VHH binders against Pleckstrin homology domain-containing family S member 1 (PLEKHS1). Designs and how they scored, part 4

Target 1, 116 residues: Pleckstrin homology domain-containing family S member 1 (PLEKHS1), of Homo sapiens (Human) (q5sxh7r14to129)
Amino acid sequence: EVCKQDYFIKSPPSQLFSSVTSWKKRFFILSKAGEKSFSLSYYKDHHHRGSIEIDQNSSVEVGISSQEKMQSVQKMFKCHPDEVMSIRTTNREYFLIGHDREKIKDWVSFMSSFRQ

## First folded at step 23 (VHH)

Design r5 (from m1 with T58V)
Fold by OpenDDE, last read:
Structure r5 (fold): chain B 116 residues (1-116), chain A 119 residues (1-119)
Amino acid sequence: as target 1 above (116 residues)
Amino acid sequence: QWQLVESGGGLVQAGGSLRLSCTASGFTFSKYAMGWYRQTAGNEREWVAFITYEGYTVYADSVKGRFTISRDNAKNTVYLQMNSLKPEDTAVYYCAATDEYDEWSFDYWGQGTPVTVSS
């Protein structure tokens, strides 16, 4: 079941956080995977590039908890903190940059509501 | 038609050095991040090193301090300088290209070049 979809700029692995060109705009599709889990797949030109598995052990929040990282992202992409969401899985932490604060809030709220 | 061609593999003694090259064609090299992977029979492919558009380099812990990845955009070539080689470095080494750094999401792969390190 497809729940939501939109474009976001996806962060690279942590080692390349400061590499601006390593942040890529992708098309994201959020699908329900289980009762309290989602699969967030991202695409480039309709080609599947990867997926983020979000379950009860994951955390989803607006912004970036690290002030230093948040400031860096703001400078790199000229975005508002509320236009960013963080997804922390057991394997990796992702930062997704949107273009609308309300949409980000909606995405975070939606994913959070089904994981409680 | 895109192509990645690795070269420089061979037999070397432990403690020795080897320099791998990967030459790209058929795509805009300067707009791709380049990486090296290695694989032994019966095992999964292992990430070794990566270099971004800007020249940021990242290394697997097992090769840090010994291997150096670099690129020459004028030659459409990425290199892997391998120093202080160990028998456990023996593998087929593969070159990969991607418009983003993601260990298992690459646009192009080479056919590989074998490296054998004897004790």
Scores: ipSAE 0.188, ipTM 0.584, lowest interface PAE 2.6, mean pLDDT 91
Fold by OpenDDE, fold request of step 25:
Structure r5 (fold): chain B 116 residues (1-116), chain A 119 residues (1-119)
Amino acid sequence: as target 1 above (116 residues)
Amino acid sequence: QWQLVESGGGLVQAGGSLRLSCTASGFTFSKYAMGWYRQTAGNEREWVAFITYEGYTVYADSVKGRFTISRDNAKNTVYLQMNSLKPEDTAVYYCAATDEYDEWSFDYWGQGTPVTVSS
């Protein structure tokens, strides 16, 4: 079941965090995988490039908790903190940069509500 | 026509070292990110290391501190220096090239070179 879809700039692995070119704009599709889990798949030109599995062990939030990282992202992309969401999985933390604070809030709220 | 040719695989004892090489041809090497992946029979390919065309490197947690990826654009070659090898590192190692990274979509793949680490 497809729940949401939108474009975001996806963060690279942590070691490439400061590499602006490593951040890629992708089309994201959020689908329910279970009662309290989602699969967040991302695409380039309609080609599946990967997925983020979001379950009870994951956390989603508006912004970036690390002030240092948030400041870096703001400098790199000239974005507002509330235009960013963080998805922390067991093995990786993703930062997705949008362009609308209300949309980001909606995405985070939606994913959080179904996981409760 | 493009080609990726891996070499350097073989049998080594645990704790030993091995250096893999991957030589590219048929495309502009310096514009591509290069990566190493490994796979065992019946399993999916596992991310090992990646190096961007700018020289940024990223490693899987399982190999961080033990493996080093590097590239020589003059030789169109990417290397994987593997130190402190473990039996768990046993796999077929594949070289990959892409103008993108951090995603499971690659433009070119090598045929692989086997690495066996004995205990």
Scores: ipSAE 0.156, ipTM 0.559, lowest interface PAE 2.4, mean pLDDT 91
Fold by ESMFold2, last read:
Structure r5 (fold): chain B 116 residues (1-116), chain A 119 residues (1-119)
Amino acid sequence: as target 1 above (116 residues)
Amino acid sequence: QWQLVESGGGLVQAGGSLRLSCTASGFTFSKYAMGWYRQTAGNEREWVAFITYEGYTVYADSVKGRFTISRDNAKNTVYLQMNSLKPEDTAVYYCAATDEYDEWSFDYWGQGTPVTVSS
């Protein structure tokens, strides 16, 4: 069941963090995957590119907790911390950039309250 | 059918240089990001260098400042210039290709070219 969907700019693998062209706009679809978990799938031009599994071991936050990384993202995209969300999974941290503070707050709140 | 063919490996003394080449066929090279990995016996392949199709380059900390990745789209070839070689650089070197690196996953791999750095 689809819960939310929208476009975000997605961070690349950590090795390419500083590469602006490696940050990609993707269409995201958030779906329930189980009792307290989500599958966050992302697409390029309607083609599935990957999924982020959000479960009890994951964290979802507004902004980026590393101040150095947040400053870098602000420089690269001219955005405010409230326009970014961080998703940390077992093996990777993702940063998703939207240009709407209320959208970011809504997505983070939704994913956090459902898991809790 | 796709191919990735590495060349340029060999035996070199510490402090020396080698240039590896990897020539591609069977896919649109200019739309692919390219990487180099290396592997010693009994160990997992270690990432060394990566070049995006836009030309952005990134290196593992262990080789930064000594190795340079580059590409020539007209020749469908990616290069690894290895300078100031150390015995710990001894490995089989593999090139790899992907048109999508969202999950740091490569679609195509070469067979490898061995590099030995003697003291």
Scores: ipSAE 0.311, ipTM 0.684, lowest interface PAE 3.2, mean pLDDT 90
Fold by OpenDDE, fold request of step 25:
Formats: sequence, structure tokens, C-alpha cells
Structure r5 (fold): chain B 116 residues (1-116), chain A 119 residues (1-119)
Amino acid sequence: as target 1 above (116 residues)
Amino acid sequence: QWQLVESGGGLVQAGGSLRLSCTASGFTFSKYAMGWYRQTAGNEREWVAFITYEGYTVYADSVKGRFTISRDNAKNTVYLQMNSLKPEDTAVYYCAATDEYDEWSFDYWGQGTPVTVSS
């Protein structure tokens, strides 16, 4: 079941966090995987590039909790803190940059509502 | 019509050095991150090193301080300088290109070049 879809700039692995060009714009499709879980797949030119599995052990929030990282992202992309959402899984932390604070809030609220 | 061609592999004694090269064609080299992987028979491919087109480098713990990855965009070539080689470095080394850094997501792969380190 497809729930939402949109474009976001996706963060690279932590080792390349400061590499601006390693952040890639991808098309994201959010689908329900279970009662309280989602699969967030991302695509480049309609080609599947990967997926983020979001379950009860994951955290989703607006912005970035680390002030240092948030400031870095703002500097790199000239974005508002509320235009970013964080997805922390057991294996990796993702930062997704949008361009609409209300849309980010909506995405975070939607995912959170099904996990609680 | 893209292509990645590795070269520079061979037989060396432990403690020796080798420099691998990978020449790219058929895509905009300067827009891709380049990397090296290695694989032994019967085992999965192992990540070795990566370099973005900005010059950021990342290394596997097993090769840090011994291997250096670099690139020459004018020559569409990525290099792997391997110093202080060990027998456990023996493997087929593969060049890879990707628009997004991820250890298992690459757009292009070379055919590989064998490296053998004798005791």
C-alpha cells in the first residue's frame, strides 16, 4: 500500500556527511510494510536505488537533533531546519531534505501516527 | 558503451607495493565517486576504498595507513596505491563507479585485476 511519495535530498553514509555532492536527490515512495512499519524506497530515474526500513525501533523527527549537524546542513543546502527530517534506524541514520516545512511535518506526523 | 578497465595487478612479495589503475569511459567521470573492491574465491566482495569527485576519501579499517586512493579527472583514471602489502591482501581487485556512495550500490564495475602477495 503506497502512502506517500515525493522528492527529497538524501544524506550519504556518515563518513561522507560533509560531502555536499554525496547528498542525492531521489524520488521516495512510502509504503506500509506492517501494522506499525513502513518501507521507504527511493529511486533515480525510475530505477530502484534502495530502501529504508522503518519499524518500532526507528525514530522519525523534524530537523536534526545534533545542533552541529543541523548547522552544517543549513550551511551546505541553505535550508530551514524544519525542511529536514531525520530517520534513525538500527543500522543507519538518514537525513532527508525537502523544500516545504508543512510537507515535512506531514510526513513525520504520518509515519509517527502508525508507529505509536 | 561505458567501460572501466583495471590494470596494475600482479605478484609481489609481502611488504612490497603495487599501484592499481582504473580508466573510465562512456560516462562523465568527474561526476562519479570511484571506488575499489576486492574479492577472493568463495567469498563476498569486500569494500576497500572510495573517493568522491570532491576529493573526500574513505578506507576500510584493514587497509588504513597502507592504501591510498586518488583520482585524475583529466585522465579519467582512479588509482589505488597499495603499500606494505600482506598475504591477506591477495584478491581480485575491482574498480567501481557510482553516482551515490553506498557499499552495495554501484552503477559500473570493471572486470577486475588480480593481486597476489606471497609470504
Scores: ipSAE 0.127, ipTM 0.526, lowest interface PAE 2.7, mean pLDDT 91
Fold by ESMFold2, fold request of step 25:
Structure r5 (fold): chain B 116 residues (1-116), chain A 119 residues (1-119)
Amino acid sequence: as target 1 above (116 residues)
Amino acid sequence: QWQLVESGGGLVQAGGSLRLSCTASGFTFSKYAMGWYRQTAGNEREWVAFITYEGYTVYADSVKGRFTISRDNAKNTVYLQMNSLKPEDTAVYYCAATDEYDEWSFDYWGQGTPVTVSS
């Protein structure tokens, strides 16, 4: 049921957005959780640290919609907007930095297309 | 058994100051991020301040410029310096700890120290 897996730098909770040391490299495993949903689990050193549930109420986009936040991430990580994906759930917004715009486009397209 | 023990609460007049302390035992303090929360009766706990194990600090908007969180890893203690106190700051203040804050959640909680701010 594993669809994709790779490393990304993951944003912290929103309160810590500006804390560069609070952004963590994690290994992500994207799995089908139902017909139109995914579970995106993340790990540190093979230990499960959390999961992001992606369903019809979620939004997955390339880049960061907030220009202010996108500029901050670019300064912190010296990255292009297309090297970042945004995942907005009911309770939280996650930013994942991949440093490979084709990888980001592929992941976003996969999650968005399957849900449509 | 882990412990978080808060102290320094009490009654203070508006405009006054208090310094809260929270001493930890039973876990490696330097590997933990620390936070302060507060709660009034019948309400959910409200986040006040947070300090990462790297020393980065962040505050709720309602306390910015008035409260300062700090830590002393040698004493296993986190502090909350509360200045320019307002009646709205009246609450039971809780210390909290986590070694994983990706989900903005805490593993350990103290029993709380009451703070009353009167005019």
Scores: ipSAE 0.273, ipTM 0.650, lowest interface PAE 3.3, mean pLDDT 89
Fold by OpenDDE, last read:
Structure r5 (fold): chain B 116 residues (1-116), chain A 119 residues (1-119)
Amino acid sequence: as target 1 above (116 residues)
Amino acid sequence: QWQLVESGGGLVQAGGSLRLSCTASGFTFSKYAMGWYRQTAGNEREWVAFITYEGYTVYADSVKGRFTISRDNAKNTVYLQMNSLKPEDTAVYYCAATDEYDEWSFDYWGQGTPVTVSS
């Protein structure tokens, strides 16, 4: 079941966090994987590039908890903190940059509501 | 047709140095990020160093301060300067290229060059 779709700028692996060009715009599809889990797949030109598995052990929030990282992202992309969402999985942490605070809030709220 | 050709591998004593080269062809080198990986028999390929097309560099913790990745776009070549080599650096070293950064997925891989560090 497809729940949401949108474009976001996806953070690279943590080692490349400060490399602005390593952040890539991707098309994201949020689908339910289970009763309380989601699969967030991302695409480039309709080609599947990867997926983020979101379950009860994951953390989803608006912004970035680290002030240092948030400031870096703001400098790199000239974005508002509320235009960013963080997804922390067992494997890694993802930062997705949007262009609409309300959309980010909606995405975070939606994913959080089903996981609880 | 694309190609990545590694060179510079060989036998070296602990504490010694090697410089690996990887020459690319068949794609626009300057638009690709380049990386070095290494692999030992029976183990997963591990990331060593990475350089973006803009020149941003990152290193695995195990090689920081000892290895240096660089690129020469005019020669379509990426280098790995390996100093203070250790026996645990023994592996087949692979060159990789990507124009994207999704989960460290690379578009092109070389055949590898072996590096053996003796104690």
Scores: ipSAE 0.273, ipTM 0.649, lowest interface PAE 1.9, mean pLDDT 92
Fold by ESMFold2, fold request of step 25:
Structure r5 (fold): chain B 116 residues (1-116), chain A 119 residues (1-119)
Amino acid sequence: as target 1 above (116 residues)
Amino acid sequence: QWQLVESGGGLVQAGGSLRLSCTASGFTFSKYAMGWYRQTAGNEREWVAFITYEGYTVYADSVKGRFTISRDNAKNTVYLQMNSLKPEDTAVYYCAATDEYDEWSFDYWGQGTPVTVSS
């Protein structure tokens, strides 16, 4: 079931972190995938482009724990750390920029709710 | 029908240079990001270099400083300049293309051009 949906600016694959033009606005749909997991799918112009699995093997946090990366993102997008969320999976780390502190907090809290 | 055709491979002595070319057709080249991969027998393909359609370049650690990727949109061609070649660079080199790289994956692949670097 669909739980949340909104736009975020999404980080590219890590090789392209410093390429500002490779960060893309995507539409995200968060859906339940099981009792203790979510699927976070993202779209470009209504076309599915990929999915991020949120489960016990992943972590979601407000901001970016690497100070160097957080500084870079702040320069690129003129944002506060609490306007960004980090999603670390076994395969990759994603950064999503929302430009709204309350939205970021709400999404991170919701995606972390199955751990409690 | 799309096509990617690599050329420029061959035999070269260690320390030498080669320039690979990959000519594209059947899609709007300027809207595609391009990559080079290489593969030795019995192993998985290894990423070598990537260039976005805006011209941003990125390299695997094993080739940084020795290889340069570039593109010429007027000729629908991506290049790989390979300098200071080593025997471990011996492989079949493949050109790859994608118009979307949210996930690190490619839509189109060439047939490959073999490169042999002798001691």
Scores: ipSAE 0.379, ipTM 0.711, lowest interface PAE 2.5, mean pLDDT 90
Fold by ESMFold2, fold request of step 25:
Structure r5 (fold): chain B 116 residues (1-116), chain A 119 residues (1-119)
Amino acid sequence: as target 1 above (116 residues)
Amino acid sequence: QWQLVESGGGLVQAGGSLRLSCTASGFTFSKYAMGWYRQTAGNEREWVAFITYEGYTVYADSVKGRFTISRDNAKNTVYLQMNSLKPEDTAVYYCAATDEYDEWSFDYWGQGTPVTVSS
């Protein structure tokens, strides 16, 4: 069921976007949810912290579409847009920073291939 | 056993001030983010204010500029200073705590303290 796993720096809830200390490094495990969808779970010190459901109502992209938000992230983390992925669900938008362009591309491609 | 105990609620005239306190025990307070929520009868709890363990504060638009959240780690206490109170601020106010706020969710909740703002 596990498809991919790795560390990313995860955005906080939107209310805390500008709080650099609220962005946290988490371990992510991507698993198939059994209906052509994914569950992306994340952990702190091996303890489950939450999950992101990726289905037909969500989108996954390289970078951040908002110029203002992308510039803020670049300033906060000294990263390039291609080192960040955006995951938009019906409930929330998540930004994951990987600091590895090929890793980000690989994860985005994989999750986009199984969304139907 | 963990505990969150709110105090300081009561009846106040519109335009007045009130200070809520929430004292914590049974967990390492300095490692927890703290929030205040409020609820009117028949409605879902509404977020009011939040303070991270690093001290970053954020407020709901409806209270911004009127309410101030603060914490005193030596006393294991979080405060909500409520100024320029309006009748629509009438609610039961709840203290909440979490050491991980990745999903904007809370592990611990107080029993609430009622606040009534009269016209």
Scores: ipSAE 0.271, ipTM 0.639, lowest interface PAE 3.5, mean pLDDT 89

Design r5 (from m1 with T58V)
Fold by OpenDDE, fold request of step 25:
Structure r5 (fold): chain B 116 residues (1-116), chain A 119 residues (1-119)
Amino acid sequence: as target 1 above (116 residues)
Amino acid sequence: QWQLVESGGGLVQAGGSLRLSCTASGFTFSKYAMGWYRQTAGNEREWVAFITYEGYTVYADSVKGRFTISRDNAKNTVYLQMNSLKPEDTAVYYCAATDEYDEWSFDYWGQGTPVTVSS
């Protein structure tokens, strides 16, 4: 079941965090994978490039918890903290930058509500 | 079609140096990040070094301080300068290219160049 879709700028692996060009704009599709889990797939020009598996062990929140990282992202992309959401999985932490605070809140609330 | 061709591999004594080259064709080199991997028979391929198209570099802990990755966009070439080589560095070294930055997934791979470090 497809739930939501939108464009976000996706963060690279942690080693490349400070490389602005390593952040990629992708089209994201959120689908339910289980009763309390999602699959967040991203695409480049309609080509599937990867997926983020979100379950009860994942953390989803508005902004970035690390002040240092948040400041870096703001400097690199000239964005508001509320225009960013964090997805922490067991394997990796993702930062997705949007352009609308309300949309970010909506995405985070939606994913949180179905995982409770 | 696209192609990545590695060169510079060979036999070297421990403590010695070697410089690998990888020449790209068939795609816009300057828009791709480049990486080096290495693999021994029966083992998984491991990441060695990475360089973005703007020149940001990252290294595996096992080679940090000894290896240097660089690129020349005018020559469509990426290099791996390997200093203070150890027997543990013996492997087939592969060049790779990507414009996606997830778990070091690459769009293009070379055929590899062998490096042997004798003790």
Scores: ipSAE 0.344, ipTM 0.698, lowest interface PAE 1.6, mean pLDDT 92
Fold by OpenDDE, last read:
Structure r5 (fold): chain B 116 residues (1-116), chain A 119 residues (1-119)
Amino acid sequence: as target 1 above (116 residues)
Amino acid sequence: QWQLVESGGGLVQAGGSLRLSCTASGFTFSKYAMGWYRQTAGNEREWVAFITYEGYTVYADSVKGRFTISRDNAKNTVYLQMNSLKPEDTAVYYCAATDEYDEWSFDYWGQGTPVTVSS
């Protein structure tokens, strides 16, 4: 079941955090995988490039908890902190940059509500 | 019509050096990040090194300090300088291109070049 979809700028692996060009705009599709889990797949020109598995062990929040990282992201992309959401899985942390604070809040709220 | 062609593989003694090359065609090389992977029979490919279009480099822990990845955009070529080679480095080395660093999400792959390091 497809729940939501939108474009975000996706962060690269942690080693390339400071590489601006390693942050890529992708089309994201959020689908419900289980009762309290989601699969967040991202695409480039309709080609599947990867998926983020979100379950009860994941953390989803508005902004970036690290002030240093948040400041870096703001400097790189000239974005508002509330235009960013963090998805922390057991294996990796993702930062997704949007362009609308209300949409980010909506995404975070939606994903959080089903994981409680 | 795109193509990645690796070269430079061969037999070398432990402690020796090799320089691998990968020449790209059929896409805008300068806009792609380039990576090297290696694989042995029966095992999964493992990441070795990566270089962004900006020139940022990342290495697997097993090759840090010994391998150097670089690129020449004028020649559409990425290189892997391998020094202080060990028998454990024996594998088929593959070149890959992508606009996003993700171990299994590359747009293009080469055919591979074999590297054998003898004791």
Scores: ipSAE 0.181, ipTM 0.578, lowest interface PAE 2.6, mean pLDDT 91
Fold by ESMFold2, last read:
Structure r5 (fold): chain B 116 residues (1-116), chain A 119 residues (1-119)
Amino acid sequence: as target 1 above (116 residues)
Amino acid sequence: QWQLVESGGGLVQAGGSLRLSCTASGFTFSKYAMGWYRQTAGNEREWVAFITYEGYTVYADSVKGRFTISRDNAKNTVYLQMNSLKPEDTAVYYCAATDEYDEWSFDYWGQGTPVTVSS
């Protein structure tokens, strides 16, 4: 079941963090995967590119907790920390950039809702 | 049918240099990002270097400053220039390719070229 969908600029794998051209605009679809989990799938031109599993072993936060990384993203995209969300899974950390602080807040709150 | 063929491996003295090549066929090379990996017996493959199709390069910390990855799209070839070689660089070196690196995964792999660095 689709819960939310929208565009974000997605971070590349960590090895390419500093490569601005490796940050890609993707369409995201958030779906329920179980009672306490979501699947966040992303697409380019309607083609599935990957998925992020949101469950008890992951965290979703507004901004980027690493000060150095947050400063780099602000320079690259001229954005406020509240326009970015961080998703940390057991396997990888993702940064999603939206240029709408209320959208970021809403998405983070929704994805964290299974903890309440 | 796609193919990746590595060459340029061999035996070299510590402190020496080698240039590895990987020639691609059967896919549109300019649309693929390329990487080099290495593997010693009994261990998992270790990432060494990566070049995006836009030309951005990144390196593992263990080789940074000593190795240089480059590409020549006209020749469908990616290179790894290996300088200041150490015995710890001894491994089988593999070329890899992907047309999308969102997941840091590779679609195509070569068969490898062995490199031995003697002390």
Scores: ipSAE 0.300, ipTM 0.661, lowest interface PAE 3.1, mean pLDDT 90
Fold by ESMFold2, last read:
Parts: sequence; structure tokens; C-alpha cells
Structure r5 (fold): chain B 116 residues (1-116), chain A 119 residues (1-119)
Amino acid sequence: as target 1 above (116 residues)
Amino acid sequence: QWQLVESGGGLVQAGGSLRLSCTASGFTFSKYAMGWYRQTAGNEREWVAFITYEGYTVYADSVKGRFTISRDNAKNTVYLQMNSLKPEDTAVYYCAATDEYDEWSFDYWGQGTPVTVSS
């Protein structure tokens, strides 16, 4: 029922966006939660730290749509826009850095597949 | 059993200064991020300041340049130095703690310490 799993560097809450040390490497496990939804759980050292619910009220995109935020992330992590994904939920926006363009593309496509 | 105890509140003249303290016990303080909130009657708690366990500090716009959050891990204590106080800073001030700030939520809250700023 696990669909995908891998490490990403995860953004902190928006108040801490500019705090590089608040961006944390987490292990992510993507699982089906329903017919058209996923649960994206994240862990530190096998301890659950939180989850992101992906459904029709959320969006997943390659890169960061805010040019200012994308430029900041590029400076902080020396990455390209296509090595980052954005997940917007009703409550929060998450940025996940993978440093692998094909991995990011694959994850975004997979999580968006229920809209087809 | 955990505990957060605020102290240092009281009555102060506008333009004055006050230092709040929050002493923690029952958890590993150095692994926790700490925050200060304030609340006036009939309103939601308002975030004031936050310090990560790595020492990064963030402030609400209304207090930037006047308030300073700091921590002393040897004393299990977080501080809020409040300078240039204004009557609108009058509130009950709460200390809060979390070891997981990925979701901007807090596990532990103190009882609050009242601060009154008079004209």
C-alpha cells in the first residue's frame, strides 16, 4: 500500500522560511488513503513527525511559483527549480527538495494522477 | 510530568522595560523550540516571538525591534526582554514549547504571567 518512499529536505512553517536550519531532511512514505487521495507521512529516524494529505483540495507542482521564494531556495540549497516540488494544502504550503529532477517529476506526476 | 512556569510580569510605565522568564522541567529543554504568546480578554492568543532549539529567532511585526527572545539551556529557561513598552502590550503572556515545529503547533503551555503597561 506504500506507493513511494524517499528522502527530501522539507520546508519549515512559513514563519521560519528563511531559517536554513529549520529545513529538515525527512523520510517520506506515500500511501494510498482513498480512491483519489494519498497520505504523505514523514519521519525522522523512524519516528513519525507529521503527514500531508493529498486530495482534490490540494495541488502538487514542480518548482515554487513564487519567484522570490524559489530564488531563496536556490541560494540556500544550490538547486534548480525542477529539483523542488511544492505541495499546497488548505492549511499550508510545503516545499520538498530532492536534488534529482527525474525523481521530482515522477513524484509530482504520480501524486497528480488521480485528476485524470 | 512536565512544567512551564512564567514569571516577571507586573505593572510598568509606558516606555519602560520588563523581562519575562519561563522555566521548564520534566522534558529535555535543549531539544525544544520555545515561544511567547499574549492574550487580551475576549481575543485569540497572539504569537509574539519564537526561538528554535538551534537559536534562530523570529518575531511578530508588532514587537520587532522592541522585544528580544533568548534562551539559557543551562537554566532550562527562555526569556522575553520587553523594551519600549506601550499600553497595547498589556496582556497575559504565555510560554509555549514544542519538540516538533514542522506544523507550528505547541505541546506545552504555561499558566501565563500578566503584564500591564500604564500611561
Scores: ipSAE 0.292, ipTM 0.666, lowest interface PAE 3.2, mean pLDDT 89

